VH-VL binders against Probable DNA replication complex GINS protein PSF1 (gins1). Designs and how they scored, part 10

Target 1, 191 residues: Probable DNA replication complex GINS protein PSF1 (gins1), of Dictyostelium discoideum (Social amoeba) (q54hr6)
Amino acid sequence: MFTKTAIELIKELRGTDSIPHYNDTSIKATIDEMIALYEDLIKTITEHKEQKKEPFYLQHAITFHNSINRDKRCILAYLNERLNRIKEYRWSSGQSLLPDQLKERLSQNEIQFFSEYDKILTEYNSKVGLDLTIDPQPPKELYIEVRVIKELGEVVLNSGCTVNLNLNTTHFLKRSDITNLVKNGSLEHII

## First folded at step 18 (VH-VL; from x6 with heavy chain K104R)

Design y1
Fold by OpenDDE, fold request of step 19:
Structure y1 (fold): chain C 191 residues (1-191), chain A 123 residues (1-123), chain B 107 residues (1-107)
Amino acid sequence: as target 1 above (191 residues)
Amino acid sequence: QVQLVQSGAEVKKPGASVKVSCKAFGYTFTGYYMHWVRQAPGQGLEWVGWIYPNSGGTKYAQKFQGRVTMTRDTSISTAYMELSRLRSDDTAVYYCARQVDSYRNAGFYFDYWGQGTMVTVSS
Amino acid sequence: DIQMTQSPSSVSASVGDRVTIACRASQDIGNYLNWYQQRPGKAPQLLIYKASSLESGVPSRFSGSGSGTDFTLTINSLQPEDFATYYCQQYYSYPWTFGGGTKLEIK
């Protein structure tokens, strides 16, 4: 039966909520199958030119063609899903750094993809003056109450306002001004 | 309910080997990394390494490379840690711990631990 | 290796107190840090993952904060069952390393 490896490849990925090791072996095996199927397809078409319209040969040709396309779709689905998970990981982690264990699971291309995606996201966040990875939900309030948990002294916020962020003091500040301070643990959101 | 059950306490002589088992219940054993962490009496926690049961892949701390071997038997959902050439400073409680990670929360953490296995190395 | 330094090594407190435990990494580890609680004679248990995410079933009085090199575990109102040893743990780089632990004991 054709496309077994490709199907298992998809099942493996869908069976976990993690980013598993890139399965280079199954990818290569699937590609090899596609090549073999293509050769069979060409052979079927070229060796039976006079009978090419007969249902038997047409069905075989169609079967090979469909199997190749199925393999292709499976590989593309696999790759696309992995990239989507990598993107989601970047959003969820909020970090430009990859832990060693995760790097070991990624292909070189995926590592490069992560790096490029990280750059784009970082640049975007910088342009808009926000870290969109901190809170995936739209803020309900523009201003939030925060407690200073690390002594920072006098700080000039992004808005240009100056505030004295002394240890254990509380402040009511604009969320966009203190996003990074909350992220790095300098401020604590008081709910 | 997820549960990790480890083998009983061991007493060994220096130079000997010890093999500790960790049987997993309540989840798909092959789908999660299994880590080993040890704790000397009155001391902190020390990471030994991990095994990925599906592939059998392992990663060991450099400190234990050449002395530690992690294996698994997927048919009985059991992980094993073998430590050879035992020394007195290998005396510790050895824990197995399941690692969970998700692209959705982007965290790697130990959510379930075995009860621990005390390994005593003494002459 | 990434060194994880906890402070203090020991702290005495009373029920109802607010307790803060610090953990410092020798290099930037982002938010790849977990907090564990270990009661006497028991295995460690997860409290906080990814520096600030509360594990399901863990009381809300526990909270984690920080990123980069400096992290903090906070217990807002100490309960009798909270007297234990706490460990931070990084998984950014091999080997995974734990802090030296902070023993929280009753005053």
Scores: ipSAE 0.876, ipTM 0.966, lowest interface PAE 0.4, mean pLDDT 93
Fold by OpenDDE, look of step 18:
Structure y1 (fold): chain C 191 residues (1-191), chain A 123 residues (1-123), chain B 107 residues (1-107)
Amino acid sequence: as target 1 above (191 residues)
Amino acid sequence: QVQLVQSGAEVKKPGASVKVSCKAFGYTFTGYYMHWVRQAPGQGLEWVGWIYPNSGGTKYAQKFQGRVTMTRDTSISTAYMELSRLRSDDTAVYYCARQVDSYRNAGFYFDYWGQGTMVTVSS
Amino acid sequence: DIQMTQSPSSVSASVGDRVTIACRASQDIGNYLNWYQQRPGKAPQLLIYKASSLESGVPSRFSGSGSGTDFTLTINSLQPEDFATYYCQQYYSYPWTFGGGTKLEIK
């Protein structure tokens, strides 16, 4: 069956929440199949020019054509999904650095893509004066009022500011400084 | 639930080899990297390497290259670590640990550990 | 290799105390750092991943902060079960390396 390798390529990716190793072997095999199918297509239409409208030959030509397109779509889908995951990783990590274990799974083009994407995001963050990777939701305000629901005492925030987060006290703090404290349930956002 | 069960304690002579097993339960074995970490008595943790059970790919710390071999049997969801040419400083508790890997979380960490296998190398 | 340096190597504290443990990387590792707790005779257990993310099931009194080279594990209101050894671990570069550990003892 045609496009089997390409289909498996997509299935492999869909079956994991990770970024698996770039499957160069399957990509190459799919491309080779596409080339072979194209040659068969050309042979079909050139050797039987006078009979090209006959259902038998037409069906073969259509099958080859559709199979090539299917392979193409599969490869593009695979590549697109991987790039999306790489972008998502950049957002989720909030880091310009790639760990070795992830880097070794990426193609050289994907590594370059990450680098370029990182630059764009970093530049954008700098321009707006925010780190958008801290909170996946766009902050409406830079500072928020929070209530301490767990005693933390004196805490040095990321900004370098020291604050006493005593139980049941309220504070107006920078969102970026307290995101983790809110997430872990130490602070409650006062609406 | 996820559980990693390791083989029992081993006592070996210097120069010998030891093979420790780690059987995984409660999850798809092939979908997670399996790491090995050792801890000498009274000492800290030392990363040995990992195996990816689906492909059989491995990565070893340079310190152990040439002496360590990690393998797996997917049919029984078991990972193996074999350490050869044992010496006294190989005496340690050896742990297998499952690595979580998600592009959404963007973190690599060990969420489940085996109970450890004590390997004693003595003359 | 990336060297992970923990400080202090040991700390004595009482129940209810606030304890901070530092971990320093020899180079920039971003937030690719995990914290583990190891009780005597037991395997390590994950506390914090990605420098500041609390593992599910871990009490909220545990928190992690830091990025780049300097990281901190904080335990607010120390509980009896928290007396253990804590390790930081980087996974930015091979080989993955652990800090030397910090033993938290009862005062």
Scores: ipSAE 0.868, ipTM 0.964, lowest interface PAE 0.5, mean pLDDT 93
Fold by ESMFold2, last read:
Structure y1 (fold): chain C 191 residues (1-191), chain A 123 residues (1-123), chain B 107 residues (1-107)
Amino acid sequence: as target 1 above (191 residues)
Amino acid sequence: QVQLVQSGAEVKKPGASVKVSCKAFGYTFTGYYMHWVRQAPGQGLEWVGWIYPNSGGTKYAQKFQGRVTMTRDTSISTAYMELSRLRSDDTAVYYCARQVDSYRNAGFYFDYWGQGTMVTVSS
Amino acid sequence: DIQMTQSPSSVSASVGDRVTIACRASQDIGNYLNWYQQRPGKAPQLLIYKASSLESGVPSRFSGSGSGTDFTLTINSLQPEDFATYYCQQYYSYPWTFGGGTKLEIK
């Protein structure tokens, strides 16, 4: 069955809330299938030119074309979803560093992507901190009011700031610093 | 319900080998790292290594490199840890533990542990 | 190897007391630190992951703080079931390492 390896690639990703190992072998197998389908398609067309697109040969060509396109879409979806998860990890961890085990799961290009994404976020955070220093009144759209639902004590935020988050206390904090804590239910957004 | 059930206690002489099993229930065995952690009597916890059952890939603490072998049998959802050339200081309770991680919360931790297997090495 | 140093090694306290346990890493590990509780004769159980995130079902009297090299577990208003040994554990770099443990005993 055509496209089986490509579909399994997507199912692997959908079946986990983790970033699994980059599946180089299945990607290569899917690309090899695409090449083989394309070569067979060209051979069929070349060898049967005088048969005036007989229904059998036309249906064969359409089937192979659709299979090639599905394989391509599956690979692109796989790669894009992995990049989205890497971006989400940078936000949820709050760290510029990857733990060894996660780094082992990423391709070289994905490690480079994380590094570049981290540099962009670090530069942005530095600039907004500088802007806040120039004008002591921070932009309201960047801060939200939260209530501490679960006792957290002293917490180092994504920005590097340390804040004491005791139960039932209310704080005005930058949204980007505490998104994970709100997602985990430790903080409640007050609006 | 996730459950990890380990093999029974073992008594061995120095120089022998021991193989501890950890059978997994209630989850997709191949989708999660399985770790081994040991604890000598009256002492703290020491990480031995992990196996990823899907690939069979392993990582061992350097202290155990060359003496430990972790394997698995995916058909019966069972992980194994074999420790060779046993010494008296290998006397410990050996635990298997399932790792969970998520890109959404960025946590990497052990959520389920086996009951532990006591391995005693004495002359 | 990243050495994890816990202090104190033992604490004697009463029900209702507040206890603080320190954990120090030999190098910067960001927030890649977990806290486990181990009752006598039992396997360890996760309390806190990622330095300060409370695991589901863990009482709110437990809290974690710190980043980089210095971390703290705080137990506010001790209960009888809290008398156990507590371990910090880093997962930034191989080998994954635990602190030496802090045994919390009834006074």
Scores: ipSAE 0.775, ipTM 0.923, lowest interface PAE 0.6, mean pLDDT 86
Fold by OpenDDE, last read:
Structure y1 (fold): chain C 191 residues (1-191), chain A 123 residues (1-123), chain B 107 residues (1-107)
Amino acid sequence: as target 1 above (191 residues)
Amino acid sequence: QVQLVQSGAEVKKPGASVKVSCKAFGYTFTGYYMHWVRQAPGQGLEWVGWIYPNSGGTKYAQKFQGRVTMTRDTSISTAYMELSRLRSDDTAVYYCARQVDSYRNAGFYFDYWGQGTMVTVSS
Amino acid sequence: DIQMTQSPSSVSASVGDRVTIACRASQDIGNYLNWYQQRPGKAPQLLIYKASSLESGVPSRFSGSGSGTDFTLTINSLQPEDFATYYCQQYYSYPWTFGGGTKLEIK
């Protein structure tokens, strides 16, 4: 049976909610199978040119071709799913940094992908003046009540308003103005 | 429910070895990293290392490199930590802890712990 | 190695009080920090993961904040069962390291 390795590769990934180690072994094995299948395909069509319309040879050629395509689809699905999880991780973490344990599970290409994706997201956040990773869903309330947990003194907010953020004081402020202060632990949201 | 059950207390002489076991219940053993953390009497927590049961891969703190060996038996969902060339300062409660990580919440944390195994090293 | 420094090392408080525990990392670790509670004679238990996410089943009076190098655990309206030792823990880089702990005692 063909494409067994590729199928197992997909099942392995789908069976976990983490980003497991990049399975280079199974990827290579699948590629090797594809190469072997291609050689068999070429052999079939080359050695039997005069009989190319015979159902027997046509069926074999079709089987090899379909198996190669199936392997290709499985590999691409695997890679695409991993990249999607990496993107999701960037959003969920809100960080430009990767922890060592995760980094060691990623391929070099995936690490590079993360870096590039991070740059795009960071640039976008900067451009719109928001950190969308704090709350990816639109907030229901424009203003929130917060408590100052780090003494900041007089602060000029993004809106241009000046506020005195003294330790243990509470404030009702615009969410967009205090997103970074909440993120860095200077303010805490009072629910 | 998830439960980690460790082996009983050990008393060892300096220079000896100790092997602590941690049996996992209520979840797929091979799907989660198993960590070991120790705590000397009256002291804080110290990370020793982890094993990934599916592959058998390990990561040790440099402090324990060459002295610690983490293994697993997947057939009985049990992780082992062996510490050799024991010293008095190895006296501690040793914990196994299950690590959870998800790309959805981006957290790496210990959600379940064993009850701990007291290892006493004394002459 | 990343050093995690907790302050204070011990704190005395009464039931109903608000308590704040600080944890500082020797370098930027983003939000890759967890908080654990350890009651006397018991194994540690997870309170907060990823700096500010409350673990399921943990009372809402517990909250975590911070990013980068400075982190804070806050307990609002302290309850009798909250008297324990608290530890912060980073997992940004190897080796994973814990803070020295903060013992919360009854005043």
Scores: ipSAE 0.877, ipTM 0.965, lowest interface PAE 0.4, mean pLDDT 93

Design y1
Fold by OpenDDE, last read:
Structure y1 (fold): chain C 191 residues (1-191), chain A 123 residues (1-123), chain B 107 residues (1-107)
Amino acid sequence: as target 1 above (191 residues)
Amino acid sequence: QVQLVQSGAEVKKPGASVKVSCKAFGYTFTGYYMHWVRQAPGQGLEWVGWIYPNSGGTKYAQKFQGRVTMTRDTSISTAYMELSRLRSDDTAVYYCARQVDSYRNAGFYFDYWGQGTMVTVSS
Amino acid sequence: DIQMTQSPSSVSASVGDRVTIACRASQDIGNYLNWYQQRPGKAPQLLIYKASSLESGVPSRFSGSGSGTDFTLTINSLQPEDFATYYCQQYYSYPWTFGGGTKLEIK
């Protein structure tokens, strides 16, 4: 009877491999249930102070208390799972952009979370000179041979070096300098 | 096996309405967005909109706003697209397509398509 | 709206050839791009999703690359069944839009 909404909320989320619409309705309903349970619990305790240790009232209090906590845990689990999926999406997509269809499924807080998480990951990638969303394994070589598949002309790399990246030319460049160019398809890694 | 089966060809006059159906087989109908894409003869593909069968929520291209209505009957796993006030340039093959999205691969794509429904609008 | 421009609109090639099809977005769409193949009289079928991920069952001779605004579909060692029309499609923003298509014809 109790926590039905919260349980269903989690089941719905677990039933999909996507990030579904944020279910504010069920969350609010669950919170309302928690409030109702709490009020009932307080009322019972207040009205039956002399019998508070009787098994009937003790069990009632325990049941209601546990139900409230269960609701809380369910909501937190739901929120946490959604955030985890958003993080995974950022890693999987490798993008700082969210598609409109996904944005409309997220709460404002989740959108903000994505933005902040994106910044952290981007900053980290920059510090280590890698894009971990492409390859989480440590690179075997600091320099790689690449072929220019899109004409870029004269380019100043992150290291400050200037290179002419003309179409179909081959270059041996520092991985950290060309990670984004490889990612955006301007350069092709020659294996 | 996933399969989308659409209704048969339609011939309509200008100003009329057409309702195309798309019945889904082999998967949980409510769990996937159903899109509609049309293709005029000899032309490219044009996105019309989507419906999310679980909620009934819809999104239409502005070009079709006020003229297109997407619905679904979950009991028979069928999506419908109704286009009203038909005109000659609505002549096209209309496709339903299942959208897949996963937080694990972070892709939104059409993995299964209906066979298409030819809608001809002529006076 | 995001305009997707494919080039060329048509290309003639022979079996065994390497073919490259370009798709350009009017704005940055990240890697939110798919490639579809459509044979005459048939519905489109997915080839590549997320710009470079090969759909299961699609031959490895197909590959996709690019991010941001410029994308490329490459077909290595063209096979007879590859002669079809190819479309890129973005899903970054509404409305979802397709490229104009590239018809690959036999030389």
Scores: ipSAE 0.875, ipTM 0.965, lowest interface PAE 0.4, mean pLDDT 93
Fold by OpenDDE, fold request of step 19:
Structure y1 (fold): chain C 191 residues (1-191), chain A 123 residues (1-123), chain B 107 residues (1-107)
Amino acid sequence: as target 1 above (191 residues)
Amino acid sequence: QVQLVQSGAEVKKPGASVKVSCKAFGYTFTGYYMHWVRQAPGQGLEWVGWIYPNSGGTKYAQKFQGRVTMTRDTSISTAYMELSRLRSDDTAVYYCARQVDSYRNAGFYFDYWGQGTMVTVSS
Amino acid sequence: DIQMTQSPSSVSASVGDRVTIACRASQDIGNYLNWYQQRPGKAPQLLIYKASSLESGVPSRFSGSGSGTDFTLTINSLQPEDFATYYCQQYYSYPWTFGGGTKLEIK
């Protein structure tokens, strides 16, 4: 019966590939449980000083202690996972903007975290002169040579440039313009 | 196989209410936002709002605030949209649509749609 | 509200042609834009999400580009089944809004 709320909190998060609403209610409930367990622990220790070494009381004390620690681990795991997903979202989206629907699911602290993380990433990208959110692998070059493996014809890239991507032709293009074409198998990176 | 099956066409008089249903198949109903989008005859698409079935939380377009109510029955994986105080300009095909939500691809989009429900409001 | 403006409202083309449809947002929406295709008498279906990501099962002749305020849907080598109405849709801010649509008709 202990740590039920905390366990459900983690299950809720693990059950989805999204960033669900921050569950403040369950977190508070878990903290309240921890406080209650601590009080019970203290009561057990202080009210039975003469019997403190008896197995019965030791078992209860250990149970309370372990339950508190479990709750703590669950909350920390929950928070850490959410932050990791927020970071991943920033990388995946490549955007400094959060859509309203996602923003409303985040705590104020998480929104602040996103903002700070965004600044760090943006600054880092600026320093290296690359957008690292385009490719999960560290890019060394702004432009890459690619071979067209699927006929696409004339394509307008994000940069506004028009390129004829005919089958089996090779091109030297900006990485940011062709990331999706590489991902969908239309282009092959020539190493 | 994901499917959204909507209720049949409705004919209503001005001032009346209509309730359209959308039954979901082939996925965990509570895990996805369900949106409603309508389309007047010969016109474009208009977002009405969404419901999150797990919590019952809703978001409505300001235009429909006070007239639209979105609900769900999780036991039968069915979402409902009720529109009250109907007007002639409410005549439209109403669609339910499942929203995909992933932190991995950072996309929010409608990957599956119902077949649509024609709601006609006429005196 | 964010207004989504599509251009042109209609376009006539032939099988094999290349068609480009533009969508403009009234403000910066990043890449939070989707493209849908709606065939006559049918529900819309997703083509492109996150401005440039091709939905699984969608032919590679469809492509999306753009970010910020200007977006483009390109159809290379039109096929008979491509004659339909296309909509862009933003989900950056409430309310979610669609473009007015672009009807692609056979010439």
Scores: ipSAE 0.872, ipTM 0.965, lowest interface PAE 0.4, mean pLDDT 92
Fold by ESMFold2, last read:
Structure y1 (fold): chain C 191 residues (1-191), chain A 123 residues (1-123), chain B 107 residues (1-107)
Amino acid sequence: as target 1 above (191 residues)
Amino acid sequence: QVQLVQSGAEVKKPGASVKVSCKAFGYTFTGYYMHWVRQAPGQGLEWVGWIYPNSGGTKYAQKFQGRVTMTRDTSISTAYMELSRLRSDDTAVYYCARQVDSYRNAGFYFDYWGQGTMVTVSS
Amino acid sequence: DIQMTQSPSSVSASVGDRVTIACRASQDIGNYLNWYQQRPGKAPQLLIYKASSLESGVPSRFSGSGSGTDFTLTINSLQPEDFATYYCQQYYSYPWTFGGGTKLEIK
């Protein structure tokens, strides 16, 4: 039966709160099925293009097409959910490093994705002067990029954090902390 | 309720092998890493390695590499640890422990342990 | 191997005391550290995971702190059932390693 292996990929993720081993074997098997279905689709269309358009052969072609689409959707859902779990892990752990056991479960591309995601988040935290993952929850506040127009020096934000707002420097700060400074022209919102 | 039941105490001579079993109850055996941790009398805890029952994949501490073999039988939800070429300093209580981990809380820890199996190596 | 050093190796304290146990890793392990409690003759039980997160059902008098190489387990208002041996354990890098343990005894 078509799409069985693809559906099992989805069930693997549904059955765990973990990030299971990247199932390279089942992904390759699903892709091989898609290729075989595509070849059957082309053969069906080619063998019957010289005949009258009979509903029976059209139904076979539609079936192959729908099976290919289901396999594609399952693979994309599997990969996307794994990436979402990797992102959530970065937030919940608060760490730039993966433990050995988790690293073993990820594909090479997924390890690279974590590294790039970590670089983005670390750069973001550095510009803001905070580590957003100290709280294990994702940030609930909107952050904006601002340029300092008037020298403010060392400023204590509403959260109790201290930031140096030197003239012509750029910062990525919580909007609620600096709304008044933007309104009074001390900071310029960069869009 | 989750439960891990280990095989009984063993007394062995140096150079022999021992195989300790750990039978799992109350959860999907194949879905969780199973670890082995030992504790010599009056001493601390020492990690031996793990098996992932679904795949049969293993990881061993370097100290035990070449002497330890971890296996499982998924039809009876049982993990095994075999330690060969026993020495007197292998005398310890051997625990099996189930690992849980979650991307949501980022925790990796042992939530259930077996009762322990005493292995005594004496000449 | 990442060596985990606990101090003190033992401590005597009275019910109601505040006790602090230290754990030091030989390298940066982030927050990839657990604390286990082991009562005599029993298997260990998890108290704290991820350096500071309290396991469900563990009394709030237990707390963990630290990151990187230096970690602390604190027990506020010691109770009779808290007299046990405590182990830190890192899970960042293979092999997973435990500290040498801290035995907490009643005075």
Scores: ipSAE 0.799, ipTM 0.926, lowest interface PAE 0.6, mean pLDDT 88
Fold by ESMFold2, look of step 18:
Structure y1 (fold): chain C 191 residues (1-191), chain A 123 residues (1-123), chain B 107 residues (1-107)
Amino acid sequence: as target 1 above (191 residues)
Amino acid sequence: QVQLVQSGAEVKKPGASVKVSCKAFGYTFTGYYMHWVRQAPGQGLEWVGWIYPNSGGTKYAQKFQGRVTMTRDTSISTAYMELSRLRSDDTAVYYCARQVDSYRNAGFYFDYWGQGTMVTVSS
Amino acid sequence: DIQMTQSPSSVSASVGDRVTIACRASQDIGNYLNWYQQRPGKAPQLLIYKASSLESGVPSRFSGSGSGTDFTLTINSLQPEDFATYYCQQYYSYPWTFGGGTKLEIK
């Protein structure tokens, strides 16, 4: 019954629409399980390789390998889902600060992630002259980064906003607003 | 149907302790913070603290630190607030309130309140 | 501690009037502010969360605005059931604190 602790991490998240307390204890327990399984795998390989007991070696190796991978995937899924919730919180709150109660639920690395994510959003908002979080929903449309290849000067977007598309400048714009300009070579998509 | 039902009114002498209960119905008790908020007669609202029933963890306003103890019994979905060394200025209605928070709407607020428990401290 | 100051402490108004209630925080709290309504003898009820978001089932005549330190609750076309006491409450920093209340009275 390998991976039981790791699966319970995922179940904790599925049971709530909140960001629950970071489960450091269960993560550490799962990592310790992975280390123990890896050590047992190495012992199995060494012992059975010397004895040429291929069927038992293969059965043990597959079982331990699958358990280790499942633990790894569960931890990564847990951490990734928490980061996604932190990102969505930043969008829905519109705030650069965390309230005390939410801050207590996050790991130190997660607090640092929020800070770095906030810096990216704040820098982007100032660059485009908008606050993307004043609408409580994330933008549904794909934005792409483009470089101006042909001087276009002032361009009025469908939203009514004016953007200066000067030669060799870069911009982060809705793909739908500039599709024809990319097609005709005036803008170059930067990936 | 979410409901919070509190214990009945209490009359206590100065220096005594009081323990107020709040029984939760219609939701997973361990999944939500439970707060205690009091209101002296004719006065405004004052936050006392919270308990998180899943872990039993608590946070108290500094004013009450050392005098208040919040506990819970998850088997009967009940939260408790005990206030010791009672003074006349502890006379108030004490409310329990369920906190809701969601990463989707980013709000932290009280969506359901108990009916209140009047605690009177008199000689 | 973050102090929440409400003004006015009391307001008299007639059915149909527009009323505004102010709430000021002693420091920047972003939009981490709620508004509660309390009718006499009853527990408080949420009206507005996150400064401006209307709780489900709350009439659209209620609205909230503000960010940082200054916030307002507006009631358009006052109804008889709106005569109650209103509290703002911040949840940015412990301890969570309420404003002193604004009593809305008929006449």
Scores: ipSAE 0.780, ipTM 0.924, lowest interface PAE 0.6, mean pLDDT 86

